# VHH binders against b5yem2: the designs that were tried, part 1

Scores and structures below are computed, not measured.

Target 1, 146 residues: b5yem2
Amino acid sequence: MFVGEYYHSLDEKGRLIIPNDFRQLLGETFYLTRGFERCLNIYTITDWNNFSQIISSFSPTDNLMRKLCRFWFSGSIQVTTDKLGRILIPSFLIEYAELSKEVVIIGAGKHIEIWAKEKWEEFNKEENILENMNEINSKVAELWKK
Structure headers, positions and changes below count from the first letter of each chain, unless a header shows other numbers; antibody chains are not in Kabat numbers.
F, E and O stand for the ipSAE by ESMFold2-Fast, ESMFold2 and OpenDDE, each averaged over both directions (binder to target, target to binder). V2 = 0.75 x the mean of E and O + 0.25 x the DockQ between their complexes.
Where letters were taken out, [cut] stands.

## First folded at step 1 (VHH)

Design m14
Fold by OpenDDE, look of step 8:
Structure m14 (fold): chain B 146 residues (1-146), chain A 126 residues (1-126)
Amino acid sequence: as target 1 above (146 residues)
Amino acid sequence: EVQLVESGGGVVQPGGSLRLSCAASGFTFSDYAMSWVRQAPGKGPEWVSSISGSGGSTLYADSVKGRFTISRDNSKNTLYLQMNSLRPEDTALYYCAKDSPEELLRRYFEQGYDYSSQGTLVTVSS
């Protein structure tokens, strides 16, 4: 399980240090993807493959599944850490997560998330947690519970 | 503890019909969308249909649209799938699941995906 919160900086070349504890579990090569939120996710090769198989195995005639499939695969890249434990994040993922110099890397159990610091701090405020939950619940209720 | 028990599967000829049922317990049934998913031998899971908590909204995969009808009786905590004009490619284990396909997938990413039931087998063969 990936746990903890780490503050790091994205360098001018788009490189980010992955915490050593995470690298030990990830191995030298792993996957970087778009998150469901405006963050990036990191998966082990095994987990990424498992998720990908499930996603790709859903009905191709389902609109939602096609959208998810496109989102998942087009937003995924395989990355390798350099000798210093850094990965290179492509510009389209940097843009997606709105990453700037300061980033936060968190363990989210089965995966890792990379956030822009300001976005993470705002997201993780107690005052916003309830609001976010309410918004999610309201949306779900509106679509599927009424 | 969420419990889902599927029934109604069987062997039918092409063009035949079956009605599946799913008995739900362990949660407030009417508060949640419900879905049918199926898994054919050697294939991954395939979403079939979803219905809103109240039953007011339904969604179908294109492969079953016009042939299958999802419904629910909240007073009985039961989900149904009426399957008409069955085809050999409909052969699969059918599972009912709590929530929409999107929510199921999100749950998978967060916690892993596990069927809480054994499913009911539908075999379409001449």
Scores: ipSAE 0.006, ipTM 0.234, lowest interface PAE 11.3, mean pLDDT 86
Fold by ESMFold2, look of step 8:
Structure m14 (fold): chain B 146 residues (1-146), chain A 126 residues (1-126)
Amino acid sequence: as target 1 above (146 residues)
Amino acid sequence: EVQLVESGGGVVQPGGSLRLSCAASGFTFSDYAMSWVRQAPGKGPEWVSSISGSGGSTLYADSVKGRFTISRDNSKNTLYLQMNSLRPEDTALYYCAKDSPEELLRRYFEQGYDYSSQGTLVTVSS
């Protein structure tokens, strides 16, 4: 599992250090993708392939499924860390996630997320966190009423 | 209540075969696509295969294509997974799921899995 928050800077060339604890679990090569919020996601090769197989199985005549395919495949890139443990984030992904100099890299269990620090702080305002936890607690309580 | 009971797991040598079964009850089996999902120790869940409610359409993960065959018998409310040419990396706890590939994708992205069964363990070991 990926856990924790790490605060780093995006350098002027668009490179970002991936925390060593995450690299030990990822290896040197992995996928960088668009997140479903305005963030970026990192997946292992195995998980990216798993998602890609499912997404590829959808009918090409379904408008929503075509949009999902485009979003997923055009927004994914395989990246390899350099000798200093950095990846180069392409401009189109920097623009998508609206990344600036200050970046937060978080463990989200099965994947990693990369956020602009300002956006992460907005997403995690106390009120948002409490609301999310209440919804989660309600769902867990429903499931455990089995 | 919906129940799914897996069986057929065990210990097998590399290159061997196993057939998994999933007995379904508590819902109209033929109305739902069914899937097999597996989870190896220390890894996240991996989608393996799916089959339409009628049995006419099947889907496979690349890692198992050509080696595994999903099938169903709607008269017996039973889902099957024939696993051939087994490899050590196929070692995992296997679950059947009352989920279409779309629903599995949604659960994966939301990091919420709802296993409605206990699974059956497959160990491929020399």
Scores: ipSAE 0.000, ipTM 0.257, lowest interface PAE 10.5, mean pLDDT 81

## First folded at step 7 (VHH)

Design t5
Fold by OpenDDE, look of step 8:
Structure t5 (fold): chain B 146 residues (1-146), chain A 125 residues (1-125)
Amino acid sequence: as target 1 above (146 residues)
Amino acid sequence: QVQLVESGGGMVQPGGSLRLSCAASGFTFSDYAMSWVRRAPGKGPEWVSTISYSGDSTSYADSVKGRFTISRDNAKNTLYLQMNSLKPEDTALYYCAKEGYYDSSGYYPDAFDIWGQGTQVTVSS
């Protein structure tokens, strides 16, 4: 599982260092994708494939699911780290997540998220998280009973 | 003809400071980002710091943030690493490395194409 929070900088060439602990779990090649929030996600090849199978299983006649398919697959690329442990983030993903210089890389369990620092700090405010905690707990309880 | 030559290493006590230099020749120094990489005994290479071609952007490994400062003088074709608050864990051979070039044609996994001979830094009581 990916855990933790790391502060790094996107360089002028669009390269970002992936934390060593994460690289050890990701392998040599992995996927970079759009997140459902204005962030980027990193998945192992296995997890990306699993999630992609789920997305692809929806009916092609469902307009919403077609949008999701386009969003997911057009926004996914395979990446690898260089000798410094950096990945090259393409411009369209940089623009999507509004990344500039300061970024935050967090472990979100089965995936990694890349955020613009200011966006992450706003999104991750304790008050914002706690507002949904009761609903989250209810969902967790339902899963636990299964 | 392309060459990087490190200097400034030595032995220092914990909490001490050192300033490393790297003299570059044989290529247009100001066109390339430069990096410091270190190798401790029995360990693989560890990236330390990188500076952009113009010096406007810098990055550091978490292990050295707040303690090390990378800089460059393009007029002198020289790269620097100011190391403060040194720790025993900083003991390593420190290399100057030339960054590879990224063009619109693709991504190259090899970040460095030229290395110096290294300068030894030893932090010990």
Scores: ipSAE 0.020, ipTM 0.262, lowest interface PAE 7.3, mean pLDDT 88
Fold by ESMFold2, look of step 8:
Structure t5 (fold): chain B 146 residues (1-146), chain A 125 residues (1-125)
Amino acid sequence: as target 1 above (146 residues)
Amino acid sequence: QVQLVESGGGMVQPGGSLRLSCAASGFTFSDYAMSWVRRAPGKGPEWVSTISYSGDSTSYADSVKGRFTISRDNAKNTLYLQMNSLKPEDTALYYCAKEGYYDSSGYYPDAFDIWGQGTQVTVSS
């Protein structure tokens, strides 16, 4: 399980070091994706594949399911850490998550999240963390109704 | 040969100021973020500050915020650290380093390509 908060800097070439504790669990290669908030997610290859199989099983004639497929697949890349433990975050993902020099990398159980520090601080001011979880639960249930 | 040369250290009384310089040669200085790192007596390395390759973004350790200013001149291949309001706990050997990356555990000496020789800063009354 991925746990804790880690504070790092994003360099001007878009490179970000991944915490040592997380690298021990991830291995050398994993997926970087758009998060469902304005953040980025990191998944192991196994978990990314499992979720991707579920998403790709939805009907291609359903407009909402096509939007989800585009969001998920066009926003995912496989990344490998360099010898210094860094990944390269492409510009479209930096823009999506509105990343700046200061980032927070958090453990969220089975996946990791990368947040702009200011957005993470705003998220933590929101009293209704349970509302965010309810939105996620509702979306998962919607995805499975075919 | 790639080389980083620090200078500008010395002895100063508490509350004083010093300006450190780092002259870089043998690589394209403007392609890399640069950092200052210090080693106090009996302690491991402590990250001090990082500046982006263009100079537009800077970051600082909490212990030096508001007192130290990092800057660079890409035309002269030189990195600077302006240190004001110096305290005895700032006493250390100061290094400049290429590729200013760190994690929550602090500075990784092996995560940078090259360290300079260092310049000694001593704050004593």
Scores: ipSAE 0.000, ipTM 0.135, lowest interface PAE 14.5, mean pLDDT 81

## First folded at step 14 (VHH)

Design y6
Fold by ESMFold2, look of step 16:
Structure y6 (fold): chain B 146 residues (1-146), chain A 124 residues (1-124)
Amino acid sequence: as target 1 above (146 residues)
Amino acid sequence: QLQLVETGGGLVKPGGSLRLSCVVSGFTFSDYWMAWVRQAPGKELEWVSTISSSGDITYYEDSVKGRFTISTDNAKNTLYLQMSSLKPEDTAVYYCARESYEYSGYDWDAFDIWGQGTQVTVSS
């Protein structure tokens, strides 16, 4: 499992060092994807393949499923770390996540998320944390009734 | 005409400090990322530290974090490595190297210009 927060900088060529603790679990090659927030996600090859198989099984005649497929597959690339442990983030993903010089890399269980520092700090403001936890508690309560 | 020249190596006792310099000529220093790489006796090359072309982003190999500082002086076209709290394990030939503008990868071919190296020996 990926855990913790790491603060790093995006370089002017669009390269970002991946924390050593995360690299030990990822290996040298993995997938970089659009996140479902304004962030990027990193998956192991195995987990990316598993999730992709689920997404690709959806009917191509369903408009929302086509939108999800396009979002997922067009926003995914396989990346390999260099000798310094960096990956190159293409410009369309930098633009999607609105990345700037200061970046936060977090563990989110089975995947990693890459955030612009200012967006991560906004997401984690005390007022937003409480609102998020209220939504989570409500969702869990609904699922528990089933 | 492209040249990197390292100086500042020498013999130092454990716990001591040393500053390496790498003087750059033949290219615009501020257009390229620069790195320090070392090779201990009988060992393979080991990356030490990297600095961005602007000088404001730095990376360090885990074993040197907090002890080594990479920096630049654009007016002097010089790259520095300030080493403190030196250990016998830091004994190596230290090279400065330029990252290729066009090549970005995971091997030593990412560095297209290398200096001659300067010996650092931490002993006693």
Scores: ipSAE 0.012, ipTM 0.389, lowest interface PAE 8.2, mean pLDDT 85
Fold by OpenDDE, look of step 16:
Structure y6 (fold): chain B 146 residues (1-146), chain A 124 residues (1-124)
Amino acid sequence: as target 1 above (146 residues)
Amino acid sequence: QLQLVETGGGLVKPGGSLRLSCVVSGFTFSDYWMAWVRQAPGKELEWVSTISSSGDITYYEDSVKGRFTISTDNAKNTLYLQMSSLKPEDTAVYYCARESYEYSGYDWDAFDIWGQGTQVTVSS
């Protein structure tokens, strides 16, 4: 699982260092995608494939799922780290996530998220979590099994 | 005509410091990202550090973070690597390299010009 929060900089060439702890789990090649929020996600090849299969399993007559399918696959690219552990983020993904120099990279369990610093700080306010804590706890309780 | 020349290598004891220099000629120094790469005998090349054209962005290999500092003097067309707290495992030939303006590969093809290298030996 990917855990933690890292602050890094996106350089003028669109390169970003992936934290070493994450690289050890990802390997050298993995997927970079649009997030469902205005962020970017990183998935292992395996997890990307698994999620992609789920998305593709929906009925082609479902308009919402067609939109999701387009969003997911058109916004996905395979990337490889260089010898310093940097990836090159294409401009359309930079624009989507509104990334500038200051970037936050977080572990979100099964995936990694890349946020513009200001967006992350706004999104990750404690109140945003606490206001949903009861609902979250209920969902967790439902899934908790021995 | 394009040339990188490293100097400053030598023998130093563990815990010591050393400053490497790389003088650039044949191109505008401030237009390019520059890097230090090292190779120990019998080992693969290792990317040590890189610095942006403006000097405001730097990258370091994990093993040298906090110990090495990359910097530039545009007026002198010189790249520097200040090494401190040196360890025996830092022993290597250190190369100055220019990163390609057009970022291409993820491997050593990222560099289009190399210096001849300077030997750094850390030993008791």
Scores: ipSAE 0.321, ipTM 0.691, lowest interface PAE 1.9, mean pLDDT 91

## First folded at step 17 (VHH)

Design k5
Fold by OpenDDE, fold request of step 18:
Structure k5 (fold): chain B 146 residues (1-146), chain A 122 residues (1-122)
Amino acid sequence: as target 1 above (146 residues)
Amino acid sequence: QLQLVETGGGLVKPGGSLRLSCVVSGFTFSSYWMAWVRQAPGKELEWVSDISSSGDYTYYEDSVKGRFTISTDNAKNTLYLQMSSLKPEDTAVYYCAREGSLGWDYDAFDIWGQGTQVTVSS
């Protein structure tokens, strides 16, 4: 499980260091994808495959799922870290997440998220989560009792 | 004409310090990322550290973090590696290398020095 929040910098070559704690869990190669917000996600090969199977199981006649399928697979690349613990982020993903120099890397449980610092700080305001806390608690309670 | 020349290696006891230097000639030093790579006998190349052309970015392998410091002097066209708290496992030939514009990981290096021997032993 990926946990924590790390502040790092995207360098001029498009490289970003992955926190050591995360690297220990990711394996030699892993997937970098578009997030469902304007961020990037990192998945282990296993988790990426599992989610990909779910997406691919929908009917090809489902217009919405076709859009999701295109979004997911076209926005996914398999990556590895160099010997200094860095990944190379392609330009189209940098652009998608609007990444600049200051980047925040967070553990989101089953995946990692990469955010532009300013976007993350805005998104992560406490009022943003607190306004939905009752609904979240209801969902959690339902799942917990099952 | 492009050349990297390492100096500063030697024999040192555990816990000791060494400062490696790499003098660059034949190209504009401040235009490239520079790196230190080491190789112990019978072992693979090990990327130790690199530094951006501006010096704004420095990276280290986990085993040397807190002990080694990479730096540059653009006026002298020289790359440095300050090594402290040296350990026997730091024993290796240390190479200075230039990172080119193309390539990933070790494939990014386009110029290498001859290397300097560092031996850490009691």
Scores: ipSAE 0.796, ipTM 0.898, lowest interface PAE 0.6, mean pLDDT 93
Fold by ESMFold2, fold request of step 18:
Structure k5 (fold): chain B 146 residues (1-146), chain A 122 residues (1-122)
Amino acid sequence: as target 1 above (146 residues)
Amino acid sequence: QLQLVETGGGLVKPGGSLRLSCVVSGFTFSSYWMAWVRQAPGKELEWVSDISSSGDYTYYEDSVKGRFTISTDNAKNTLYLQMSSLKPEDTAVYYCAREGSLGWDYDAFDIWGQGTQVTVSS
């Protein structure tokens, strides 16, 4: 499981150190993807493959599913850490997540997320968290009625 | 208060060009994917193009590739569709629309403009 928050800097060439604790679970090669929020995601090879199988099983005649496939597969890249534990983030992903100098790398259970620090702080403002938790608690209560 | 207002439609000759504009208000423009969708006479709605929230990734329906260019101007909260090499089959009402979060969830288009008519004829 990936847990915790790590604060790091994106260097001038677009390289970012992946925390050692995360590298222990990832290995040297993994997938960097567009996140579902304004962030990037990191998946192990195995989990990326599993998710990709689900996504590719959707009907190609569905317009939304075609958009999902294009988003997922065109926005995924296999990356390998260098000897310093850094990955190179392609420009299109830096732009998608609006990354700047300061980034936050978080564990989100089975995957990792990379956020611009400013975006992460906005996402985690107390009022936003409370509103999201109310929705989540309602959904969990529905599922547990079963 | 959430509004999308299209302008720039009109009558144009085959081979001509038009630029459609969509001015948005009431939401953060850079937080959403934006799209152009059209409806030709007697046909269903057809997705034309969309653009990522950053503005740097664009996607096009095959029939418009190389002829249409989607873009944004965040300072003016405006979405554009530059149409070139127009053909009679491009005749349609063109709508700008906001896609759901990141442009790939089940509720793809939650806010629509009123549409602007584009007619391509001699």
Scores: ipSAE 0.000, ipTM 0.090, lowest interface PAE 20.0, mean pLDDT 82
Fold by OpenDDE, fold request of step 18:
Structure k5 (fold): chain B 146 residues (1-146), chain A 122 residues (1-122)
Amino acid sequence: as target 1 above (146 residues)
Amino acid sequence: QLQLVETGGGLVKPGGSLRLSCVVSGFTFSSYWMAWVRQAPGKELEWVSDISSSGDYTYYEDSVKGRFTISTDNAKNTLYLQMSSLKPEDTAVYYCAREGSLGWDYDAFDIWGQGTQVTVSS
């Protein structure tokens, strides 16, 4: 599982260093995708494939799932770290996540998220997880009882 | 003529220090990312460090972090690699390289120096 919070900078060439702890879990090649918020996600090849299969398993007549499919697959690229532990983030993903210089890389369990620092701070301010804890607990309880 | 010339290599004992220099000619030094790459005998090229044109960004491979420092002197058109706490495994030919605008990883380098030998041995 990916855990922790790291502060780094996107350089002028669009490169971002991936924390060593994450690199050890990701391997050299993995997927970079649009996040469901205005962030980027990183998935292992395995997890990306698994999630992709789930998305693709929905009926093609499902309008919402078609939108999700387009969002997911068009926004996904396979990336490889260089020898210095950096990835190259394409411009369309930089723009999507509104990345500039200061970024925050967080572990979100099965995936990693890359945020613009200001966006992350604002998101965390607005998103009070405690306010949703009861609902979360209910969902967790449902899964736990399985 | 575009040229990179490395100097400063030599024989040092483990724990010693060396400072490599790379003098740039034929182009504006401050306009490019510069890198140090090394190659040990029988091994592949190893990207050691690079630095942005402004000097605002520096990167290091894990094995040299805390021991090596990359820097530039724009007035002298010179790239430096200060090496400390040298280890036998640091033995290699060290190359200065310019990062071009195209390519990824090692493909990004468009100009190379002749290299300077660094030998760390007791």
Scores: ipSAE 0.786, ipTM 0.892, lowest interface PAE 0.6, mean pLDDT 93
Fold by ESMFold2, fold request of step 18:
Structure k5 (fold): chain B 146 residues (1-146), chain A 122 residues (1-122)
Amino acid sequence: as target 1 above (146 residues)
Amino acid sequence: QLQLVETGGGLVKPGGSLRLSCVVSGFTFSSYWMAWVRQAPGKELEWVSDISSSGDYTYYEDSVKGRFTISTDNAKNTLYLQMSSLKPEDTAVYYCAREGSLGWDYDAFDIWGQGTQVTVSS
């Protein structure tokens, strides 16, 4: 499992260091994707393939499923780290996640997320966390019962 | 005005230790990767170690792994290289360098210090 927060800089060329703790689990080659918030996700090749099979199995006649397929596949790229452990993030992904110089890389369990620092700080403001915690706690309690 | 000033070089016996310092002015470490690069007499420049702009990731050339430690003090804008178990082959001028936008070869280092001599001999 991927855990923790790491603060890094996106350089002028769009390169970003991937934390060593994450690289040890990812290997040198993995998938960089659009996130479901304004962030980017990183998946192992195995997990990306598993999710892709599920997404590909949905009916192409469903408008919403076609939107999901386009979002997922057109927003995914296989990347390889360099000797310094950096990946090159394509400009369209930088624009999607609105990445700036300062970046936060977080572990989100089975995947990794890359956020602009200012967006991550807004997401984590205590007001936002407290407002959502009742809903989260309720859902967790229901999952616990199962 | 961009400056990198190395200090801490000198003469040391094999097996000895030195700590090199590089004081940076005109920019902050939080924006750049920093490196140590060395040049032995009659040899080309050799990358020694890098550290990420955050200080969280360090990398070493194989011959110095386990003997050298790169670190930063961002409050002082200072890069360090702690050298231990020094060997005669470590004799070189050691340069502090900033990685520019071009990547990992020597053309990618856009700002260099003047160098500090390290001599390892009996």
Scores: ipSAE 0.000, ipTM 0.098, lowest interface PAE 19.2, mean pLDDT 82
Fold by OpenDDE, look of step 17:
Structure k5 (fold): chain B 146 residues (1-146), chain A 122 residues (1-122)
Amino acid sequence: as target 1 above (146 residues)
Amino acid sequence: QLQLVETGGGLVKPGGSLRLSCVVSGFTFSSYWMAWVRQAPGKELEWVSDISSSGDYTYYEDSVKGRFTISTDNAKNTLYLQMSSLKPEDTAVYYCAREGSLGWDYDAFDIWGQGTQVTVSS
């Protein structure tokens, strides 16, 4: 599982260092995708494939799922780190997540998220998660019973 | 006309220090990312470190973090690699390289120096 919070910088060439702890879990190649929020996600090949299969299993007549398919697959690229532990983020993903110099990389369990620092700090306010805690607990409880 | 010339290599004991220099000629030094790459006998090229044109960004491979320091002197058109706490596994030919605007990983380098030998041995 990916855990932790790291503050780094996106350099002028669009490169971002991936924390060593994360690199050890990701493998040689992995996927960089649009997040469901205005962030980027990193998945192992296995997890990306698993999620992709789920998305692809929906009926092609489902308009919402077609939108999700387009969003997911068009926004996914396979990436690797260079020898210094950096990935190259393409411009369309930089723009999507509105990344600038200051970036926050977090572990979100089964995936990694890349955030613009200011957006993360706003998003990660305690009140933001606490206001939904009851609903979250209900969902967790249901899964825990299984 | 474009040239990189490394100096400063030599024989040192484990735990010792060396400072490598790379003098740049033929282009505006401060306009490019610069890198140090090393190659040990029988091993592949290893990207050791690089530095942004402004010096604001520095990167290191994990094996040299905390021991090596990359820096520049724009006035002298010189790239440096300060090496400390040297280990036998640091033995290699060290190359200075310019990073071009295109390319990824080792393909990013468009100009190389001749290299300088660093030997760490007791």
Scores: ipSAE 0.782, ipTM 0.887, lowest interface PAE 0.6, mean pLDDT 93
Fold by ESMFold2, fold request of step 18:
Structure k5 (fold): chain B 146 residues (1-146), chain A 122 residues (1-122)
Amino acid sequence: as target 1 above (146 residues)
Amino acid sequence: QLQLVETGGGLVKPGGSLRLSCVVSGFTFSSYWMAWVRQAPGKELEWVSDISSSGDYTYYEDSVKGRFTISTDNAKNTLYLQMSSLKPEDTAVYYCAREGSLGWDYDAFDIWGQGTQVTVSS
């Protein structure tokens, strides 16, 4: 499992160092994708393939499923770290996540997320976390009673 | 004529310091990423540190982090590697190199210096 927060910078070529602890679990080659928030996601090859099988199984006659397929597959790229542990983030993904010089790389369990630092700090404000946790705790309590 | 000339190597005791210099000619120094790379006896080339063309981004191999500092002086067309707290395992030939991006998933070096020997003897 990917855990923790790491603060790093994009360089002027769009390169970003991936934390060593994450690289040890990812290997050299993995997938960089659009996140479902304004962030980027990193998946292992195996997990990206599993998710992609689910998404690609949806009917092509369903308009929303076609939009999901296009969002997922056109927004995914296989990347390889260089010898310094950096990946090159394409411009269209930098633009999608609105990345700037300061980024935060977080572990989100089975995947990694890359956020603009300001967006992460906004999303991660204590009041937003506590309110979300109250809603989540209520749903978890229902699930635990089952 | 493109040239990279390393200087500043030598013999030093463990815990000592050295500053390596790489004087660049034949291209606009501030237009390219520059790197330090080393090769210890009997080992493969190991990337040590890298600096962006703007100088705003520096990166280090984990084993040298906190001990080595990469920097540039654009007025002198010179790349530096300040090495401190040197260990016997830092013994290697140190090269400066120019790098660029060849694609999304690989990076390559196209110009190398002749190298300077650093020996850390216990």
Scores: ipSAE 0.000, ipTM 0.184, lowest interface PAE 14.4, mean pLDDT 82

